# Designs tried in a protein design chat: VHH binders against Uncharacterized protein MJ0119. Part 5

Target 1, 224 residues: Uncharacterized protein MJ0119, of Methanocaldococcus jannaschii (q57583)
Amino acid sequence: MDSWNMKGSKMVDVNEITKYLPGFNCGACGYKRCDLFAEALLNKDVKLEDCPFLLRERFKENYEKLKEILKIKGKIKKEEKYIGVIDGYEADFLLKPLPNECSCRETLLIMDKKELKVGDYIRYRPLGCPIPHFAKIIDEYHGFYIIHVVGPSHRITGEKIEYKDVGIAIVVAFEGIVEGKVPEVGKTVKFIPKHCMMQKVHSGVVVQVEGKRVYIEGIDLKVF
Short names: E, the ipSAE of ESMFold2; O, the ipSAE of ESMFold2 at other seeds; V2, 0.75 times the mean of E and O plus 0.25 times the DockQ between their complexes.

## First folded at step 1 (VHH)

Design i06 (framework vhh_7uia_1; at its last look DockQ between E and O 0.05; V2 from the best seeds 0.00; counts 0 for: pae O 15.4 > 2, placed apart)
Fold by ESMFold2 at other seeds, look of step 5:
Structure i06 (fold): chain B 224 residues (1-224), chain A 122 residues (1-122)
Amino acid sequence: as target 1 above (224 residues)
Amino acid sequence: QLQLVETGGGLVKPGGSLRLSCVVSGFTFSNYYMAWVRQAPGKELEWVSSISGSGDSTYYEDSVKGRFTISTDNAKNTLYLQMSSLKPEDTAVYYCAAYLSDFGPWYEFDYWGQGTQVTVSS
């Protein structure tokens, strides 16, 4: 009569986790006993790697087994609230980069009449943000530029990267993957782009949704 | 000219420790926040830790809180990152950096070091 076996995940208990832990009860993970650590693992309050002994070669097999066990855990813990560091305001979700991309995509309106092409590196200041950004142009669409935010880390290769200074640019759209509740098209949302080191809450209107992938326009870098 | 030079990286087993150093020349710490920032290949830049030039304020990214300690030695114009309980996900190139404000590593941020590789693997 157990319907979870047909289309659900197995439920895992504390004892099954505990039997693969080292059992030293040493407190190095922040818990006085390993069974308390096992409870915390089940509740997703900690990570396996918080036990330093599981990282040793002696416990490699235990570590791999625990990874398997914890992957099939069916219990879901609601994520913490997403709070902007600068403003203390709550966002509806985090916006993550698309798979294998280094940042969310931003779409820029660049007013400076420089010759720009895909692959160019630019320095710009987003209108409404005091922080200059470095970016790589990844696409162009009808006079808009789609970019990845990059750091100056490309300087390390000794490579003379020419950053074209385009001055102030308007961020007209964000695109990325929602971490949290996926919004409906047409809704005004508050979000934090994961690449934003200021952790400032942004707002905009959802224009397109495909699974967890969203495209947000009407960007305002300030939340009231 | 102004320089930031990182040292102390290397290969270490999980659970191990490293101490990164950043020797700074060409400016005075007291007017800047100093920071450590890291990047694994193909991943986002990740701010790790910052300290005010006075040493009065320290800040840590959540995943390193309690494991890493940022500090300065103003007499030697040197920034440190003591890294303990290292995990495979700490593998990255670590950069020291300087900012004029306490808002993120991007604010008018033109002062980076060359980076030092930290590799945590069994």
Scores: ipSAE 0.000, ipTM 0.182, lowest interface PAE 15.4, mean pLDDT 74
Fold by ESMFold2, look of step 5:
Structure i06 (fold): chain B 224 residues (1-224), chain A 122 residues (1-122)
Amino acid sequence: as target 1 above (224 residues)
Amino acid sequence: QLQLVETGGGLVKPGGSLRLSCVVSGFTFSNYYMAWVRQAPGKELEWVSSISGSGDSTYYEDSVKGRFTISTDNAKNTLYLQMSSLKPEDTAVYYCAAYLSDFGPWYEFDYWGQGTQVTVSS
């Protein structure tokens, strides 16, 4: 096919740009896939900074490489703030999963009276979020269910996993590892869970702290 | 700094064999599922085969089961697809892909190579 080099060319390989993007396909830049954002970058319809994840420390090298490829002048500035991408609110810290776990632990109050047990996969809508979630129950405590948020894993394995549809559930607690300043017990905090691809700021009250491990209750998906 | 590079494509006669390789850099296999996906001329992308990061679980689309074998070499961060008994219907661009284990329910991560052409023709 007719391809041109990047220096003064008509065409640039979208895949070369795409490989340096974060690849989350999160939609935060206005494009549902990162390869679509790469096309928009080449057409100069967007700025590189419109991908909020390129502003993060872990993508510093990618950002600089993309500036070189796109011939953008300037220096990378390290991001030191935790800003919610969707809502624009500043969070106190990022909440990461416990070691070797796929998401922060969340505690759910499940409205459906369906029989549930540890190991079950569920589909639910968190009260306050319009987006269905998929989770695995990892523990049960006094009528609450502790879960890991998972994706619809059939896209990964090609096999269908049977999810029990439990309707509405309330997220009552988060547990994870703080990235940032560790809060004191009793403080109301704003935080962003790592597994939240929309980077929505959550709030709650810190109940336990052990090193960087925290347990947060009184969860509100709306920042006050 | 995440890269997937496919090699091993080419022209082959029906009934022949071919081995595709995908060298991966910028992440460790244990956190990802790895997959082969293909796009035949004029058709949509089709999932072919997947393997867990541990190598314990393999999955195949029905039309390739028994003919294709997916595998990994963790020491080399390399994904393989051994293809045998190739048919003209297997003609496609083959991509390797990786999926993150920690995506949320409305969002998935995918990383793709540039693809390698496989052509099965008399």
Scores: ipSAE 0.000, ipTM 0.137, lowest interface PAE 14.9, mean pLDDT 74
Fold by ESMFold2-Fast, scan of step 1:
Structure i06 (fold): chain B 224 residues (1-224), chain A 122 residues (1-122)
Amino acid sequence: as target 1 above (224 residues)
Amino acid sequence: QLQLVETGGGLVKPGGSLRLSCVVSGFTFSNYYMAWVRQAPGKELEWVSSISGSGDSTYYEDSVKGRFTISTDNAKNTLYLQMSSLKPEDTAVYYCAAYLSDFGPWYEFDYWGQGTQVTVSS
């Protein structure tokens, strides 16, 4: 219940605070507009007393109401713009790994004819990405391989890991947890996989949603 | 074959500084984007910073902007990461990585260095 209160009721709208401010937009509080002052109050960057008009008799009820609302100490998380670092495109959301997993899940179509099984480590270059990836196969279905990008684990663990080089692989799907607004099934979306070494914007169609967990298929490949 | 050798990691106190170096060989440095990527134990790979081989364009992950500076010395074929105001959250193995600007025959290259451990502890 404490976590509910912290996550739900702690978030208050800037508009709810602004309604109780004088509305003069006079700059006396150090901000050019009352809504900017309201945002600063929610971020705890300023105090109510920094607005001299709130201390007047006319606004005493507003002052007391604002004190009560601010007891919630609602931090407004600034809307994060998800911008691809290399290409400069804006994404709809960031895709994070599933709980306790090291990366988002990628579903690969591998053209190489090597014998592969769940548990194998592979080296591949995604079609459209210049960087080789190091991955562990975690599942297989109908000729597709589901992987975690593990990075060069052989240089971290001190154990000799054999990576099977499969060349170019086509990433046909991503699965992970949305940070941002959860899309609806059937929507075309732009997203950044958190594990992407280039922080590049990807695109696809959302085919499954379960809470914040989404499964996205690549639209550009249209192999399905 | 492409080789990347990282050095400069170590133990440092919070608020301290370290400079990582990556010496590259086996390719023309200026034809590549170079990157620093880190991985804390049990965590996903996190991209930290990238620089064009010309040195004209630099990019940073938000949590390191203003604290880390990426640079190159093309004459020495060396990539640097100057880290300042280090935090315990910066503790990770740091990897140097290269990717080709014009998509040549990638299959002949290993794009990763051996990594260098950075530990930020009081």
Scores: ipSAE 0.005, ipTM 0.346, lowest interface PAE 10.3, mean pLDDT 75
ESMFold2 (binder alone), look of step 5: mean pLDDT 79; pTM 0.812

Design i07 (framework vhh_7uia_1; at its last look DockQ between E and O 0.07; V2 from the best seeds 0.00; counts 0 for: pae O 18.0 > 2, unsure alone 61.4 < 65, SAP .722 > .668, placed apart)
Fold by ESMFold2-Fast, scan of step 1:
Structure i07 (fold): chain B 224 residues (1-224), chain A 123 residues (1-123)
Amino acid sequence: as target 1 above (224 residues)
Amino acid sequence: QLQLVETGGGLVKPGGSLRLSCVVSGSTFSIYAMAWVRQAPGKELEWVSSISYSGGSTYYEDSVKGRFTISTDNAKNTLYLQMSSLKPEDTAVYYCARVDSYGFLYEHPMDVWGQGTQVTVSS
């Protein structure tokens, strides 16, 4: 029989949580099975309130019991591995776009003195990446530009887009949804932005966390 | 030195609309994330909506999505909240506030507040 101490402990905790969940396996919480949602709760990837049924009077005792269990056992670590394609480095998690967005948000320091505004399309090469990127400026903050990487894909719709070439830009921050273990504020992490064409491992410091949504400031120029 | 003055509140019937304004003075407001926060009688402060420094990103509390629209007019140093399909549960004092945060612009620490404007939704 297979025997893994850490795996066995995790399975027991998942089963303890799952028995108090509604058991509908309906996907309303974002997971296709209640046991997967239980695992996500233990990993602190989601909140109990993400299950709409637990907030109903029928499940009030289940909700209170689950809150108690998660205070004690909510430290279970998800042992998923994300490996960078080019370097073979292991990342702590994959960073996904925010809901209904085409890419993770990148914050750029652009050294080009060209006049830029929200709504502009730009062509840039991230410092440390050999591939040119195509992006839409979606916000601005103290001279930094927040962008979506759009690629040439929106031209498939037949729309003509004029890109302003800004040369090399420094990516100073990423924002997105964690797939994997959610990090704590202040931690240095390794992650792969899902939209990254080279699937390279990036590093940064976690500045903000809200559920699975994180804001990470890049420190790639200073790490190893 | 940053001062915020809210106007536009009043009495409205359910299903009605109101537009709140917040005039910002004392510094350049386009470098701040801004928010609308409300407090109903006998309840705690509730974040309603936030807008980024440039106006390019907006965020809403789930119960107001599709009904409320946050916007800015940088030339007038003014933050707006367009409220439609108003419900009795929207009755509250509405405050505009500066958001002291980087990245996420919802339900974060707010350090400069206005005096508030009363919105009453009643028949």
Scores: ipSAE 0.000, ipTM 0.314, lowest interface PAE 12.5, mean pLDDT 75
Fold by ESMFold2 at other seeds, look of step 2:
Structure i07 (fold): chain B 224 residues (1-224), chain A 123 residues (1-123)
Amino acid sequence: as target 1 above (224 residues)
Amino acid sequence: QLQLVETGGGLVKPGGSLRLSCVVSGSTFSIYAMAWVRQAPGKELEWVSSISYSGGSTYYEDSVKGRFTISTDNAKNTLYLQMSSLKPEDTAVYYCARVDSYGFLYEHPMDVWGQGTQVTVSS
């Protein structure tokens, strides 16, 4: 494309970016199609590295071309240190929410037999954490509940929100996007969920990796 | 709420082909196995095919092996069933369904169902 703006810079559209993306439409970056990811790149809502395939040797030339098109400077990667604010321990990475979600997904085992459904707001205390959490149920399967942490919105807005108090719940899994070095399946990792108010280090075992998207089970909220 | 919508059914002659689609809305199915199930008029539900959450493992009922192919496109949240060499006995309403994460290797109860799409194979 030979479009120019008034400063002499090349005009860039979604199609030019999409041409150099891998084109798998796999969803690993959090967008259902590569053209949606391209639009997000133009809006600076995401980074090139959020597509896991662009970092592979097969796509090295595409990656460099996209950096030129988006006017992104090449960078020497620095090792990031992620230190828990409260506990002072080093984590392997930060865990961010999936794109367009308000928090990492947590999977809860809720022991009492309350009548819970998708869309319900709950208050719970994670086993091993002294801090009550406020969450919205986003999915349910055989007694497990997948939630987003939403915080105590009633304190901010003054609105009445009826939270069902479910007491102690076991956090059995986390799902999110890695900020930092992506782990391998089977590794025990230490991580900080970005929605954690205390920035506390968590641990677990990685059971699935798809680009920067990871699913972590065997969650332990204490130092290991 | 999670919804499954099947499309692609229709009338086809024996030996013909159809591709069924199941669009998943309301949430992603990236951690769930998916299945196709069919019901002929006046008969019980019959499992047809399943696919693991990553697309790495596929399973087929004996009568459709070699003729049907199950696949997913996670970027589009869509499950497919490519049907070829269709026979009159394949006439049924075809449903897509979500299965638990540990049921994709074996037959297991499905927890979320679509509304179905009619497939009719006749001369």
Scores: ipSAE 0.000, ipTM 0.131, lowest interface PAE 18.0, mean pLDDT 74
Fold by ESMFold2, look of step 2:
Structure i07 (fold): chain B 224 residues (1-224), chain A 123 residues (1-123)
Amino acid sequence: as target 1 above (224 residues)
Amino acid sequence: QLQLVETGGGLVKPGGSLRLSCVVSGSTFSIYAMAWVRQAPGKELEWVSSISYSGGSTYYEDSVKGRFTISTDNAKNTLYLQMSSLKPEDTAVYYCARVDSYGFLYEHPMDVWGQGTQVTVSS
């Protein structure tokens, strides 16, 4: 019989993907390093466009090569309806958490001038919402606090988490990953944060877009 | 106005150690992520290490992991890079940089840079 010398199928590995990523290790995609994002790409846990820099002209060749490596084909996304359960309004999209985060990021202006630090657990009532929220502070920026909504864990598990009651806070921004049509900067949008158990439609103005990652300000918890 | 000033560069033999310092003036850096970036002659900028203000985590490029240590002293507004087991390939101008708080808005996520300090590893 004939001796075969054929190339077998090449298994795509993390190193091959990583060499075409921007390499900034900036955390903007929610992964602390680009090689972790590459692992997530290989596992199909994220989309290539979740890296905010790959769509820039500087990285056009990288993006096209990564599409080829990952065998990604263009697909028109099916139109999906995002209806708020409690309010019945149609949203433009769902807002997902950043990768490896438990909720969308919310930015709070906290009315109580209590000293707070990253890692603190807080209880707050959003101005305009009658329902108290429970959250963990993950960052602070010029007097604002960035948080993850964590729910009232102490009431479910019996654990004694010390929540600082900060009273009323204003939700000034949301940050997350769009599921649906990605909006343009400057647009007023209606969205449902995916972690919202009430599926309430929120509104705001898109001030930053990078791939599917968006930052939305001018938050209104009520849509008309 | 915000300034970043690197010091501590110099000539060192292979296997030696060096500590770079980056003093931040004109602003507090305790609420910013910081990075070290290097550029060898004729080569592109290469990220070396970062320290995140969120969670206090440190990150390293693979070729320096285990040899370099990034740290901060918030009381002195100073970022450090402790380099050990230095190799000729580490020869470069080393810059400290502030990571942009909204890095997904820019082509490069660092928004403020120092002037750089030369590190030369040669026998």
Scores: ipSAE 0.000, ipTM 0.156, lowest interface PAE 16.0, mean pLDDT 74
ESMFold2 (binder alone), look of step 2: mean pLDDT 80; pTM 0.824

Design i08 (framework vhh_7uia_1)
Fold by ESMFold2-Fast, scan of step 1:
Structure i08 (fold): chain B 224 residues (1-224), chain A 122 residues (1-122)
Amino acid sequence: as target 1 above (224 residues)
Amino acid sequence: QLQLVETGGGLVKPGGSLRLSCVVSGFTFSEYAMAWVRQAPGKELEWVSSINSGGGYTYYEDSVKGRFTISTDNAKNTLYLQMSSLKPEDTAVYYCATELYFGDSYTMPDYWGQGTQVTVSS
């Protein structure tokens, strides 16, 4: 479970399971995101029935499919395809969080003039995404802010967190771990950030590669 | 408590039209972004369209652009989806959602209501 090869195979299994989960990332199962719940299911830390939405009539087929997937042993796996769930476009790879982090790192260009510092919680709408995001600033340099997407965690934990509304922000970079074929520096790639609520295909240019860790620059415009 | 009630679905032939309505209660409609999301048989949730708070800006999934129109009546707390040139691929249960329901887990159990079924078949 600690080796890279073992983690890579596990991530393919996590994606297969996550595709059939409701995708609400609501925390009702005890996990902030559905992909974390999928990982817990593979580890046998939880049961499918711990997701309250899978027990509803509209997810009956999802529940049966998930039961089949979790029972499979010794089967040859076919090549995994990474398909955006909202728009149906195919991505080259999934971008998952760095170890022990709750989301991929996003670098934001914020046009609002509010005073911001590392540790602040913000509400922003990414340019090209209709849904507001909730994030924590984890780093800052030269006016850019590096964030983790945390969701409205005060709703999940009961903790009172004040989010500073910064309006529209441009996501200028993503950083994370590639699940799939690692791209080369300079290549234009299509990818899905695992923390994306809409699981939409993004594009960008690979600027740095270190093993499976990549830094991708581009505007998150989601024009396809 | 926040409630969303979807209506207007039904059986329609390819090329037909339907108008979906979502009556919203329990919050000030104009303060929140609203969306239509659908789920076809055996498929994942698919975002269809969104409208910003106050109804000024609209966004559409590529396959529905030019065929669907999202709109609001803020005085009636009602969200609409006017659908034209319907295709068999549009067959799904349609849900309306607010940014609270997408981002706020505390309103999750039945936040999208029961939805409204749209079936496009001859």
Scores: ipSAE 0.000, ipTM 0.148, lowest interface PAE 12.5, mean pLDDT 72

Design i09 (framework vhh_7uia_1)
Fold by ESMFold2-Fast, scan of step 1:
Structure i09 (fold): chain B 224 residues (1-224), chain A 123 residues (1-123)
Amino acid sequence: as target 1 above (224 residues)
Amino acid sequence: QLQLVETGGGLVKPGGSLRLSCVVSGFTFSSYWMAWVRQAPGKELEWVSSISSSGGSTYYEDSVKGRFTISTDNAKNTLYLQMSSLKPEDTAVYYCAKDEYSLIYGTFPEDYWGQGTQVTVSS
């Protein structure tokens, strides 16, 4: 019952692409929905590898089919450039917040002896940054605190929030979505966290990569 | 603390049906996407189906579309997989997984499996 009509070519559209995508709508590719990612793929704004699930065993056949379908669209785009505002150095990529989050995730080592819990608001100055930061603790991980930078709430929402002052904290890691060329695990990279008030180029070692989502550990705030 | 317990597997003939259950404890079920994955004898892990935290969005591997239905009971913190028109190639250990994507803790779905439940389809 193979009723194939060999006349003509099939138009590639968003629905043809979307049906081969994982369908998780997880946002790791930088888009909240898989159908929006499909549109971006057709426009050559992103790569298939930006979806972390397509490279896994269970989606291997989907990945190969998507490569064939997208061969119909042959447009090329030039790479992006990211320049630090304060120092003028060029970064390898911009690090964006995870979908629906207000900042990239920072992992802090806090030496202050105050009792802290998830949901607390803190005021800290990152070691190597002249600007006090205002943050909400979103998780705790083996004695480290994972936070979102929220800024001074009275200037943003008019809301009175009590911030616990923890003094100087060491930012040991960043997590977010790459805008630009995705790095390899183990490489030292230069990046700008989108939430950085100074838009300064940071450096670190890439510890984990999944599609466009990366986890970077800070080594030294030097650029090169 | 966190626990996933799969049940409902068994021996069934081709064309038969089974209902798998996964009871979740230690976290708020309705806050996470949930998934079913399976591993056939001598093969690699295969994603089967996922459901959004609200239950409003469901996704299926092409080979099971129209035959399997994923659903949740948030009041009981239970994930279900209703399987119909079972085929010998559906023979596998089925695992449920919390769909938590974290580069610190690991990647979906491999790091959060329960003990699994065996499904055997044979004539």
Scores: ipSAE 0.000, ipTM 0.108, lowest interface PAE 20.9, mean pLDDT 75

Design i10 (framework vhh_7uia_1)
Fold by ESMFold2-Fast, scan of step 1:
Structure i10 (fold): chain B 224 residues (1-224), chain A 125 residues (1-125)
Amino acid sequence: as target 1 above (224 residues)
Amino acid sequence: QLQLVETGGGLVKPGGSLRLSCVVSGFTFSDYGMAWVRQAPGKELEWVSSISGSGGITYYEDSVKGRFTISTDNAKNTLYLQMSSLKPEDTAVYYCARWSEGYYLDFTSYGMDVWGQGTQVTVSS
């Protein structure tokens, strides 16, 4: 019956989408040809807004038609790996470490009066998490500490590490690479930090986006 | 099908000994580092001890050094924790856990991705 609902040739689907694209093959969207951009749209690797011509008045009808087509194509795909283990909630995406880093970056508000500096190792319990974390301070920003979670793995490797116990810390931000659909700035999102030992769904507001790299703020105060 | 099952918990008097066992199924035991983690009543989780996949490298939390011994029997896919000179402060639910895949270039695991259901250890008269 309806080829859009069940199965179509991928080339036919790509051609149908390409039909509504401007056809300039200019590379402004990061792809050399509009048909490659159409394939990336079907694979959810890019957004329609990445084509600068689609938002112009001349292409307003094309933009609306493409939104409709892509909405229909999206109905069957699911991402099982985004289910939180402890709560069973579904997240919008996984947040992975930046390249060559051991964990996502966490930004901490530490109330403890201990003298802390970049390069120090700390033991803390995040507010709202029952598990103590072991971390290295990698940066400082206006009294906040940016850390990598190193876990007890440093103790396993036999390194001589002293951890300063700072008690409870409030995690106020996460930074990492999105696995899944990249969110827009200003969106409230649910995500799983890949380094989270409980694989718990976290929530926050997207503050910065650069490609797949995102910076998310919040202290997980909201769930519905 | 991937499972860690702890046994051997129970009630012991201060100064007593107890051996915990963790039988692993669904993965090749010797390919992973393993850990024991405990949670005392009303308190946060505390890492106790870890062992490499080869069994050759072991680490202990300072309060248990000299009293606890972690070991493996790879032929039986079993992790052990031999506890001696037990104190009331050792009262906790004890979990065995598998080290997760690592995010470092030359490191195979960090954190813990698979946990058992726990076994209760109570040290009391």
Scores: ipSAE 0.000, ipTM 0.240, lowest interface PAE 11.5, mean pLDDT 74

Design i11 (framework vhh_7uia_1)
Fold by ESMFold2-Fast, scan of step 1:
Structure i11 (fold): chain B 224 residues (1-224), chain A 125 residues (1-125)
Amino acid sequence: as target 1 above (224 residues)
Amino acid sequence: QLQLVETGGGLVKPGGSLRLSCVVSGFTLSSYAMAWVRQAPGKELEWVSSISPSGDSTYYEDSVKGRFTISTDNAKNTLYLQMSSLKPEDTAVYYCAKTYVEYDLGTGEFYFDYWGQGTQVTVSS
């Protein structure tokens, strides 16, 4: 078995790291389970030192093994994942949802004249994307609507949900967690939102960075 | 008229296998990139796998690599997702999606045919 290719799976990578963690699932590192901490380590959201047990004598060998594994995995294995499916362009990083959220946050400029409020479900087509999106409004900010893409929930749960069709909307910002190298504020970046059905490389300008959490504006579905 | 119809879902035990099929009509698979997308109740919409128009390039979400295989049969105009070593975490409605459209971006409402109706996969003992 080619363990190199097997370790290219994120779940296999998470399992490999979790094997060397204390396994207490105690929450001391800020995560409820050690496998969630392992995923955060791979994403570079946390440091090994955030687990207080890894610095103890009993776990010294585990700590050294984890440093070696993370050094190797951080260098090589995730870059291949950032190729856009449709256009073949390379992205700088993958943008993942914030913890416990169902999609990256999109900020929309909606031109439709319908009255909208937080909690409403909408159907929109992003300008430049041929696919209709189904979303829930989670916040409103100075006339912009912040949404989660929830998919066609009426087909998933059987719940009768009224989607307000707002037509074409301009996606003006994305917010999420970087998988890959964290960009600097002011840089133009290429990224793939994890929830993007086309797995298409987007471009934008980084406006805010807080750890691995980024806010990107000036969104374009064209890259160069 | 363009249509995507998913079948092959069902109830399986952990470690089991299923093959999902997506029969397309009104267009040729070799002209479009295709994807499988899934969503469990109360969870995020998750991209699972994509295949290029030629069928030569395949892409997988990390959690399914080595367990799922996406393929096409152009003669039958059918997209497949072969799922093996199924886990309870794979429980979701699976949608066949046409991931890119090369014609008439002004149609809007007609893009509903590019999301299939979905097929339920339930993995439980």
Scores: ipSAE 0.000, ipTM 0.247, lowest interface PAE 12.0, mean pLDDT 74

